VH-VL binders against o04291r164to392. Designs and how they scored, part 14

Target 1, 229 residues: o04291r164to392
Amino acid sequence: DANNPAGLLSIAEEALAEFLSKATGTAVDWVQMIGMKPGPDSIGIVAISRNCSGIAARACGLVSLEPMKVAEILKDRPSWLRDCRSVDTLSVIPAGNGGTIELIYTQMYAPTTLAAARDFWTLRYSTCLEDGSYVVCERSLTSATGGPTGPPSSNFVRAEMKPSGFLIRPCDGGGSILHIVDHVDLDAWSVPEVMRPLYESSKILAQKMTVAALRHVRQIAQETSGEVQ
Short names: E, the ipSAE of ESMFold2; O, the ipSAE of ESMFold2 at other seeds; V2, 0.75 times the mean of E and O plus 0.25 times the DockQ between their complexes.

## First folded at step 4 (VH-VL; framework fv_ragifilimab)

Design a1 (at its last look DockQ between E and O 0.71; V2 from the best seeds 0.00; counts 0 for: pae E 3.3 > 2)
Fold by ESMFold2 at other seeds, look of step 4:
Structure a1 (fold): chain C 229 residues (1-229), chain A 120 residues (1-120), chain B 113 residues (1-113)
Amino acid sequence: as target 1 above (229 residues)
Amino acid sequence: QVQLVQSGAEVKKPGASVKVSCKGSGYTFTAYYMYWVRQAPGQGLEWIGYINPNSGATTYNQKFKDRATMTVDKSISTAYMELSRLRSDDTAVYYCTRSGSEYPHYMDVWGQGTLVTVSS
Amino acid sequence: DIVMTQSPDSLAVSLGERATINCKSSQSVFYSSNNKNYLTWYQQKPGQPPKLLIYWASTRESGVPDRFSGSGSGTDFTLTISSLQAEDVAVYHCQQYYSLPFTFGQGTKLEIK
């Protein structure tokens, strides 16, 4: 049963596999985002989706922080995602393999007064991979996935997070390679036509969420590296 | 004022079913989880399950999954819990209770309880 | 399942004296990511349904007298009534809501000595 720890782990492992196929593979038709240039000041490589369900963005960049610190920072979504109002962990389930499963309710601020704010009911899975990489992946729980039912959304439109997250690989010189995938369906058809680009654009998603996460971690790393040890 | 009012006491034979109702008032019924909890005489509390009254989606304690059915009627702000294949050890007071406003699974308002007695 | 064990099963305390009730979980109910203990205390007076007293281990529900306080973290929790009143005669229950299934302690019956 999907309400017990073994059923939740099955959902979590499937989400992990789907996330990895997006982060390092071709599960999404990725197009490199125009205006991103390699160089010392570059935050990394950013790509956006075409021809997929919902909208998606991917980023990859170097961060001079250890993988666990990167994960800790990024789990605190309100600290780096401007439009995130709250993140509430309703339940925590140890995975038995050293990983952790969280059941999370997230509320977002609306970018406009013309459409209702979105919320999310998700499973978030954190674990260490066989190659020493650390992963934090997340996906919505729906009637299709099974699992515990989420909070009522009386003042919000329930959006869907498709398998998304962070893959954090340790580097041989210290620091980490951070891969980010954001893949969501914001229910764009529930908003007025003039506002739909805010809810259907992979480029806006990349700018507001994916790039914001990478920039935030890099900014913290820069502030830390400027201090005498 | 927030209230949960339950249906009256029931006496049943083993093998029968019982359906307990719970009417909510003084709040937006569809905005909060609804839980069912029971208490056998002289015993502790036992969680049965909860329902999202907006969608009707349910989550059950595995102990009760095969025998308990929770539903809602939004038009009259009423939740129901039906327990089938009753046994004598199902004799208990059955409570409906509402989630707190901070979204975690604690319960801030309780119904008065419905005594269900199962005897042969 | 997380087993919640209360102690004592019953106690009698004189009016105006301090009452202490303990609750121990078989696993930690503290989550470091949000710094919260997923523990609730309920009061159940004779013939009445349970009533919420304290959530997040130490946060008092609105309208609950200041004489009730919750403390502890991880696996060990305490409900304290600093100056017992006659109306505090009840059974007290702890509950964890950290993971499914949500579970309750067996209850502690508090009486006036």
Scores: ipSAE 0.543, ipTM 0.833, lowest interface PAE 2.6, mean pLDDT 89
Fold by ESMFold2, look of step 4:
Structure a1 (fold): chain C 229 residues (1-229), chain A 120 residues (1-120), chain B 113 residues (1-113)
Amino acid sequence: as target 1 above (229 residues)
Amino acid sequence: QVQLVQSGAEVKKPGASVKVSCKGSGYTFTAYYMYWVRQAPGQGLEWIGYINPNSGATTYNQKFKDRATMTVDKSISTAYMELSRLRSDDTAVYYCTRSGSEYPHYMDVWGQGTLVTVSS
Amino acid sequence: DIVMTQSPDSLAVSLGERATINCKSSQSVFYSSNNKNYLTWYQQKPGQPPKLLIYWASTRESGVPDRFSGSGSGTDFTLTISSLQAEDVAVYHCQQYYSLPFTFGQGTKLEIK
């Protein structure tokens, strides 16, 4: 049964595998965003999806914070995602392997009065990999996946998060390599044509979410180091 | 005034089924989880399951999964819980209860309870 | 399953005195990522359904008198009634909503001494 710890772990492990294939592999047809450059002001390498279901963005960058601190910051989505209205963790389930499963309800602000705001019902899985990397991955729970039922979605359009998340690898000598994947279907067909680019553009997704997350963690790292800006 | 009103007490024989109703009023019925909880005489509370009344999707306590069936009729703002293959230890007061406003799994409003007695 | 154990099973306290009810969980119901304890207290007066008193371990529900307070974290929780009133005669239940299945303590019966 998908409502017990073993069933939830199965959903979580499938999400982890799919997330990793996107983060470090070619499960999505990635195209590097134009204007990415190495340098002191560079946030990292950013790519967007081409010809995939939904929209996706990926980023990779260096952060002078330890993996667990990076995970802590990024799990607090309202602190860095400006469109995030609320995050409610409804349930927390030990995975039986040292990892943690969260069942999360997220509401977003709508950028326009012409379309209903989106919400998400997701499973988020946090675990440490055998190579010492830390992973936080997340995906929507739907009738197709199984799992506990989510909150009623009155006044919101329930969007879908496909396996997404953060892979945080420790670096020799300190700090981390951070890989981010955001992959969503915002139900763009439920909005007027003029607004659809906000809901089906991988570039906008990268700018509003993926890059924002990487920038936020790097900014905190600078402030923690005492560097004057 | 938010309230939940349940159907009346029932007496059943072992092996029978019982269906308890719960009508919600004073709030948007489809906007909150609905839970079912029971209390055997002199005993503590025991969670049976919950339903999303908008979609009809259910989540059961594993103990009851094979015997309990929760449904809703959202046109009349009413939830139902049916327990089959009744045993004497199913004698209890059965409550419907609604989630709090923030959608965590604490229970804000309770029905008056329905006594189900199972005896030979 | 997370087992919730209350102590004492029953308690008699004089009017105006402090009553203290404990609830222990078999595993932590505190989540450090959001800094919340997934613990609720209910009051069940004789012949009535339970009523919500406190959620998130320490947040008082609207309309609940100030004499009720919740405290504790992790596995150990306390409900305190600072000055017992006659209308506080009830069974008090704790409940965790950290993980499925949701579970309740066995109840603590509070009486006037």
Scores: ipSAE 0.516, ipTM 0.817, lowest interface PAE 2.8, mean pLDDT 89
ESMFold2 (binder alone), look of step 4: mean pLDDT 94; pTM 0.952
ESMFold2, look of step 5: ipSAE 0.438; ipTM 0.783
ESMFold2 (binder alone), look of step 5: mean pLDDT 94; pTM 0.952
ESMFold2 at other seeds, look of step 5: ipSAE 0.537; ipTM 0.827

Design a2 (at its last look DockQ between E and O 0.60; V2 from the best seeds 0.00; counts 0 for: pae E 12.5 > 2)
Fold by ESMFold2, look of step 4:
Structure a2 (fold): chain C 229 residues (1-229), chain A 120 residues (1-120), chain B 113 residues (1-113)
Amino acid sequence: as target 1 above (229 residues)
Amino acid sequence: QVQLVQSGAEVKKPGASVKVSCKGSGYTFTAYYMYWVRQAPGQGLEWIGVINPNSGATTYNQKFKDRATMTVDKSISTAYMELSRLRSDDTAVYYCTRSGSEYPHYMDVWGQGTLVTVSS
Amino acid sequence: DIVMTQSPDSLAVSLGERATINCKSSQSVFYSSNNKNYLTWYQQKPGQPPKLLIYWASTRESGVPDRFSGSGSGTDFTLTISSLQAEDVAVYHCQQYYSYPFTFGQGTKLEIK
C-alpha cells in the first residue's frame, strides 16, 4: 500500500507469478540443450525456448550453499556475468515481510562495435516462499507497466527483460536446488543482419548468462566446501 | 562549467498558472535527470518531481500530480515546470536541480531559484 | 513516503567549536546488498540555493572542507562540523534518495554564538 504511485508491489507480484510459471511449469516450451550429459562433471540440466516471444533459457542444478547465500552471489551480476558493465540499485522499497523491491539500472558491454550495447531498467523482487525457498525475480519497467522513469538510454539500446530470476530451494541435507530462468528481448532488429543470430539465439543466451550463473555459484560452493553451519 | 539558469520572479493571483523555465549549460542536457523542488518562505524543501530530458518521461510527487506539468525542449536545453490552480500556499522559491549521475540520484547542481508569489 | 526529521531545529555554536546535526528517517535508507546509505546533506546560505556537501551519508563532495563529515547508517545520521568557521553559518538539510518521492528534513539553522 505504501508503494510509489505506479503500484510497484503489484508489478512485483505479477512478475513473481510469471517467473514461477516458467521456472516450475510449461509457460515456455522448453527443449533440453543438445550435448548436456549427466555425470560427475555435469553442472545440471539446461533448456532453451523453442517458440516464444524473445529468447529464454532455463537451468536447474545442485549447489552446496544455503539459499540466501546463493541469492546474494547471483544478485551481484558483475561478479559472474562477463558482459555486465555495471549494476546500480537506484531505489529500494522494503515489502515489510522481509521481501525487497529494487529499481535497478544495468549496463552491458557490446560483443562487437557493429551494435550498440544494451542496458536494462528493471524491478527486482526478492522474497521467501512459504516452503522455505528463496526467490529473486526481475522484469523491465516501461511506461506501460508504470513506476518511476528510468535512466536515459543515450548510447545504449534499451533491452527488455521479461519475468526472469532465481528460485532457490533448500535441501534436507544442506545446500540448495537452484532454478534459473533468463527471458529477454535484446531488440535484434536494431543490429546488422549478420549479427542478428547473436541477439536472437536462446542457446547463446544460455551459454553466456544462464549456464554462467550456475557454474559460478557451483565453483564458489566447491572452493568453500559448502558454507553449511 | 555546469550551470542551471532559471526565469525571473513571478507574481500571480489565486487560480492562475505559472510556468518556470530552467536552461542547462556546460553538460550534455539529455544525459542527466532534472528535478523540481520548492521552498516556501522560512520553510524546508519539497520535491515536486523528476523528468527524463531525453524521453520527456516524468514522475511526480503525488501531492502535485494533478496541478504540476514538467516538460523539456531539448533543442534549447531547457526544462519547464508549470503549476496550475495556484493557491496562496504555493508561494515559494522554485528550483530546478540536476541529478548527480546519469540516473535518478541526489541533486548536485541547483538553479538560482524562481520566486513565485501568489497573492490576492 | 519516508519522513526525514532533523534535530535540533536551530543551533548556536562558538567559532572553533564542534557542531552536530542529527537526521532520522522513518524507515531505513541503508541497502545491505551494496552497503550504501542513500542520504545526502546540503548547506544553504541565506538567499542562495542549497549546495551539496555529502552523499552516500559520508562521502564529501569535491571542494568541501574536511571539517565537514557525515556518519550514521540505517535510520540515524549525523553531520559534524569539527571546527566551526564564520562561513559555515547556514541552514543544513538532509535528504534521502532511497525511493520516490525524495524527501528532505525540515532543516537545521546553524549560527555563530
Scores: ipSAE 0.006, ipTM 0.529, lowest interface PAE 12.5, mean pLDDT 85
Fold by ESMFold2 at other seeds, look of step 4:
Structure a2 (fold): chain C 229 residues (1-229), chain A 120 residues (1-120), chain B 113 residues (1-113)
Amino acid sequence: as target 1 above (229 residues)
Amino acid sequence: QVQLVQSGAEVKKPGASVKVSCKGSGYTFTAYYMYWVRQAPGQGLEWIGVINPNSGATTYNQKFKDRATMTVDKSISTAYMELSRLRSDDTAVYYCTRSGSEYPHYMDVWGQGTLVTVSS
Amino acid sequence: DIVMTQSPDSLAVSLGERATINCKSSQSVFYSSNNKNYLTWYQQKPGQPPKLLIYWASTRESGVPDRFSGSGSGTDFTLTISSLQAEDVAVYHCQQYYSYPFTFGQGTKLEIK
C-alpha cells in the first residue's frame, strides 16, 4: 500500500507525470510575466497561473552547470529560499529504479505577525530520465494521496504543495536548461482579509520562490566560471 | 514534567482483542507523534506504528496493519492501541512513546508499559 | 525492512573498564544529502521502559553521562561506555529510523564481570 516502497513509488511517479505536464505543457493556464522576456541579461522566461487550483509559477532559463549540480544546489532550499526556516528529511526510500524518495517536513517563516506560518509534509522524488535529464519533483502527502502521516504542527498551518519541482535538461556543448514549477495552496482563506494577497498571488510566489531559485543557481554558475577558483 | 501513563496489565485468550490506553500530561498532547512499540518476553523491541494525535492519521508497520488500530481522544489527551485476533505470540509488554520535541524521528519519552498475556 | 543486528548478545565487563557494543544494519542508514546517520541507542534496565541515550549515531541526549558515546557510519555502529559503573547494567538497543518500519536490534545485555 501507500506506506510501503511500492505504494510510495506510485505516488512519486504520478507526481512526476503531473509535474512534467506543467513544466513542459499546458496543464496550467500560464500567463507570461511582463519584463521577464528573453534577452542578453534576462534570467529566463517566467509565467504565472491565471485560473487554477491554488497558485502557480513557472520559470525556464539557461544555466552553465551540469544537471546533477543544479539539482544538488536547489535541493538545499534553506540556502536560497529566504522564507524557508527548516527542511527535515524524515525518511529516505530507494525507489528501485535508480531514483530516491524522501519524506520531508518543511517549515516556512510567516511574512507578517498577522498570520500563522506555513509548513509542508511532502514526498520528494529525484531521478534521471532516459534523455539524460535530471528531475526533482515534490508534492504534499495528504489523506487523498496516502502515504505516511506527517508530524503534527500546532504552530503552523499545513499548506499543500501540488506537484512541483525542477526539470534539468543537459545542453549540447555543456550547461543545462532549467525548468521550475512551483504550485501551492497556502490556504489563503484561513488568514485575515488584509493579508490574503500574500497567500493567493501567483506573482508574489514567482518573485519570492520561482525566480529566486533560478537567480541563485545562475549566480553560482557565474562564480564557478571565472571569479571563484 | 512530561509523562505517559498506560493502562494496567491484561490477560486474554487467543482470538480476543485488547485495547491499551496511554494518557499524556505535562506537554501539548497534539503537538507530537505518538508511537507504539512492543517487546515480547526476552525479545527485542518491535515498532507497531505512529499516530499524529492532532489529525488522527496513522502509519502502521505492515506486519500489524490488519490487526492493529491506533486512535486518540484529544479531549482527555489519551492515545489507544487495539490489537485484534490475538495469538499466543502477541504476549508482550506494549509501550506508548512520544517523538522528540524538535526532531520527530526518535522516541524521547516512554510510558511504563502494559503487559498483555495471551494464553488459552 | 532494514534488519538491525547487535553483537554480542551478552557481555560481561569489570567495573571501571570499557564496554563496547556493536550494531550492524542490513543496508546503509546514512543519507549523503544531509550527512546524517539515522541511528539511535537506548538503555533498558530490568522492568523499565527503554531510555534514549544517543541519536544521529553520535549525539548524546541531554542528561546522559559523558562516559556514553556513539560512533560509526553507514552500516556499522558502536556504543562505548568508557568506564563501566554498576548503574550501567542494562540491555542496550540500537534502532534505525531511516525507513519505515523503524526497526531495533535484538538487544545486548551488559553485566558486571
Scores: ipSAE 0.466, ipTM 0.806, lowest interface PAE 3.2, mean pLDDT 88
ESMFold2 (binder alone), look of step 4: mean pLDDT 93; pTM 0.949

Design a3 (at its last look DockQ between E and O 0.03; V2 from the best seeds 0.00; counts 0 for: pae E 15.6 > 2, placed apart)
Fold by ESMFold2, look of step 4:
Structure a3 (fold): chain C 229 residues (1-229), chain A 120 residues (1-120), chain B 113 residues (1-113)
Amino acid sequence: as target 1 above (229 residues)
Amino acid sequence: QVQLVQSGAEVKKPGASVKVSCKGSGYTFTAYYMYWVRQAPGQGLEWIGVINPNSGATTYNQKFKDRATMTVDKSISTAYMELSRLRSDDTAVYYCTRSGSEYPHYMDVWGQGTLVTVSS
Amino acid sequence: DIVMTQSPDSLAVSLGERATINCKSSQSVFYSSNNKNYLTWYQQKPGQPPKLLIYWASTRESGVPDRFSGSGSGTDFTLTISSLQAEDVAVYHCQQYYSLPWTFGQGTKLEIK
């Protein structure tokens, strides 16, 4: 019973615990960065991994939007992730605790003609924490994790997403504090050596994915402020 | 309940070494950074370094780099700080303290302190 | 290293009166991207480890009385106790967590006059 809802919830809760340990703890050796540029357009605090399996990046920043709106925007990867080709939610499973489990197939464009594009087969878990934070975490489903087998990847290299996601904390005066963790293994050894930095650099991951997500949400917040009285 | 419990007071001669232990309980030991801080009698606080209990990676205040060694034993949720070639001005209370929940982290839980006295 | 300097080194204040402790950093600890000052205040009673009072320069930790407040930005910070109580006799420390190594002020001893 690979499609057993109780088994999927177990995978989801383990992913949540590991994601939170990365977002607020020491599960990854983070190299702290203060930010990209000063001023009101500065995005926040960014860190990248050292000495971990795969590559990882973390960001934290302020967003003038309520948590549910931030989550809605970030779940729509094609709207902000330049290399995202498609996101298909193949199954939606209500968790018994009021959360939602999604089984998701994601296809990416290749950044070069010299390497095959990547795809992902993931479980995404959305729930509200007791402290009022909203969380969206995600991880690949593999033979090691259990769960249903994903679509075949005949034209793609199946990449692995390790527990990753968004932690969105409401602020008393409105808006949110957004924490982002991206942790992936893009199978860098399947590409020519000259292309490997595109697939194994935590700095490139931060620039292309983690920072891009935070920047996009902040840009929408500015546009919404112009439309809202 | 989150606790950090340290080893007892020590008296040492100049030139000796001391190893202070710090046992964490009530939380996932490897999910939080561990910091070491000392306080000489009647003086302020001085940061010694930080260890990632998951990986064992360390960063030391440059003042202590050549004499301090921080380690962990994950199996018993215990961190250690060893200070070698002790001098009389190393007489202090040594604290372990862990990271907070926000990034970058502030120190939210402190051990009770370990008095190390270095006297001729 | 960022040097943290507190003033005064010692302060005596009558019960019920206002106590003010200053902390100055040698470099700004304000990060404009999140509008946070990376500054904490600790209270340390005799024979005890430090206890967190205020983080982000002005946010009180849970359970800290309203008479404690933090203010300031950039390089200049103030801890204020609006009405001194007997249990507030302690040494107060500021600390920056903007960059490594993390550094503390030398401490300010607060006594009842």
Scores: ipSAE 0.000, ipTM 0.441, lowest interface PAE 15.6, mean pLDDT 84
Fold by ESMFold2 at other seeds, look of step 4:
Structure a3 (fold): chain C 229 residues (1-229), chain A 120 residues (1-120), chain B 113 residues (1-113)
Amino acid sequence: as target 1 above (229 residues)
Amino acid sequence: QVQLVQSGAEVKKPGASVKVSCKGSGYTFTAYYMYWVRQAPGQGLEWIGVINPNSGATTYNQKFKDRATMTVDKSISTAYMELSRLRSDDTAVYYCTRSGSEYPHYMDVWGQGTLVTVSS
Amino acid sequence: DIVMTQSPDSLAVSLGERATINCKSSQSVFYSSNNKNYLTWYQQKPGQPPKLLIYWASTRESGVPDRFSGSGSGTDFTLTISSLQAEDVAVYHCQQYYSLPWTFGQGTKLEIK
């Protein structure tokens, strides 16, 4: 049954496979984001979705931090995601293969007073791949996926996270290659028409979430480069 | 005054079913998880499951999944737990209990308990 | 399943003295990503349901006297009553909520010597 540890691992492994196909493959029709060009001052390569369900953004960049440190920073969403109000880990399940499954309730601030704030009920799976890469992937738990019921959400609109997350590959000589995928359905239909671009634009998603994450990790990496020893 | 009031004691034969009720008052019933826990005489506590009273969604301890059914009636702020195919080792006090907040899974308010005795 | 084991099973302590109850989990209930121990202590007086004392291993619930404290991390936890009072006669239970199913220790009966 999907409500026990073995069933949760199955959900986690499916989320991992789907996330990887988006992060390094062609599962989403990616279009390079206009105005985000490579260069010495560039944060990396950023793309947005075309012709997919929901909205999605992807980024890839170099970070002068070890993979585990990058994962630690990015798992603390309130520290880098401006609109993140809280992240609560309600349950932690060892995956039995060395990975970790978290059941997470996340609340977001609303970008406008005209629409209700969103929340998320998700499974987050962290594991190390055979090539030394570290992965943190995440997806909503719904009646369709199975798994434990989420918290009541009377004051929030429950949004959906499709398989999303971070693939962090070690570089020879230190540092990491970071791939980020954000893929969400924010229930744009539940807001007034004039506000819907905030909830259905892959470009806005990239700017507020995907690029913000990469920029934050890069900023921390720069700050630590001045550390003695 | 937050309170959980349970139905009275039951005596059942092996193979029968029992349905225990739990009425919540003094708080917004649908905003907090409801848990069911039992305690056999002289023994520790055993978690049966949890229900989201707003949606009716449930998560069961696998030990009870085939025999336990948790439900709610929001209109009267009442939760129910039904245990079928009773055995003598199901003799216990059955508690309903509420979460300590909307998110954490610890239990801050407990019903008075319902003794279920299964004997031939 | 995570097995919770309490020790001792029974304890007698003089009024005003310190009582110490231990709880051990078969797996760590500490999560380094949020620095929390997913452990709760309950008090159960004779003929009454359990009452919440401490959550997150060391956080005292509102209205619980200062003489109750929780400590420990990972797999080993302790409930301490610094100055035993007559009303503290009860069975004490630890509980983990780290992973499903949520499980309880077998209980420790505390009596006055």
Scores: ipSAE 0.007, ipTM 0.600, lowest interface PAE 9.6, mean pLDDT 85
ESMFold2 (binder alone), look of step 4: mean pLDDT 93; pTM 0.940

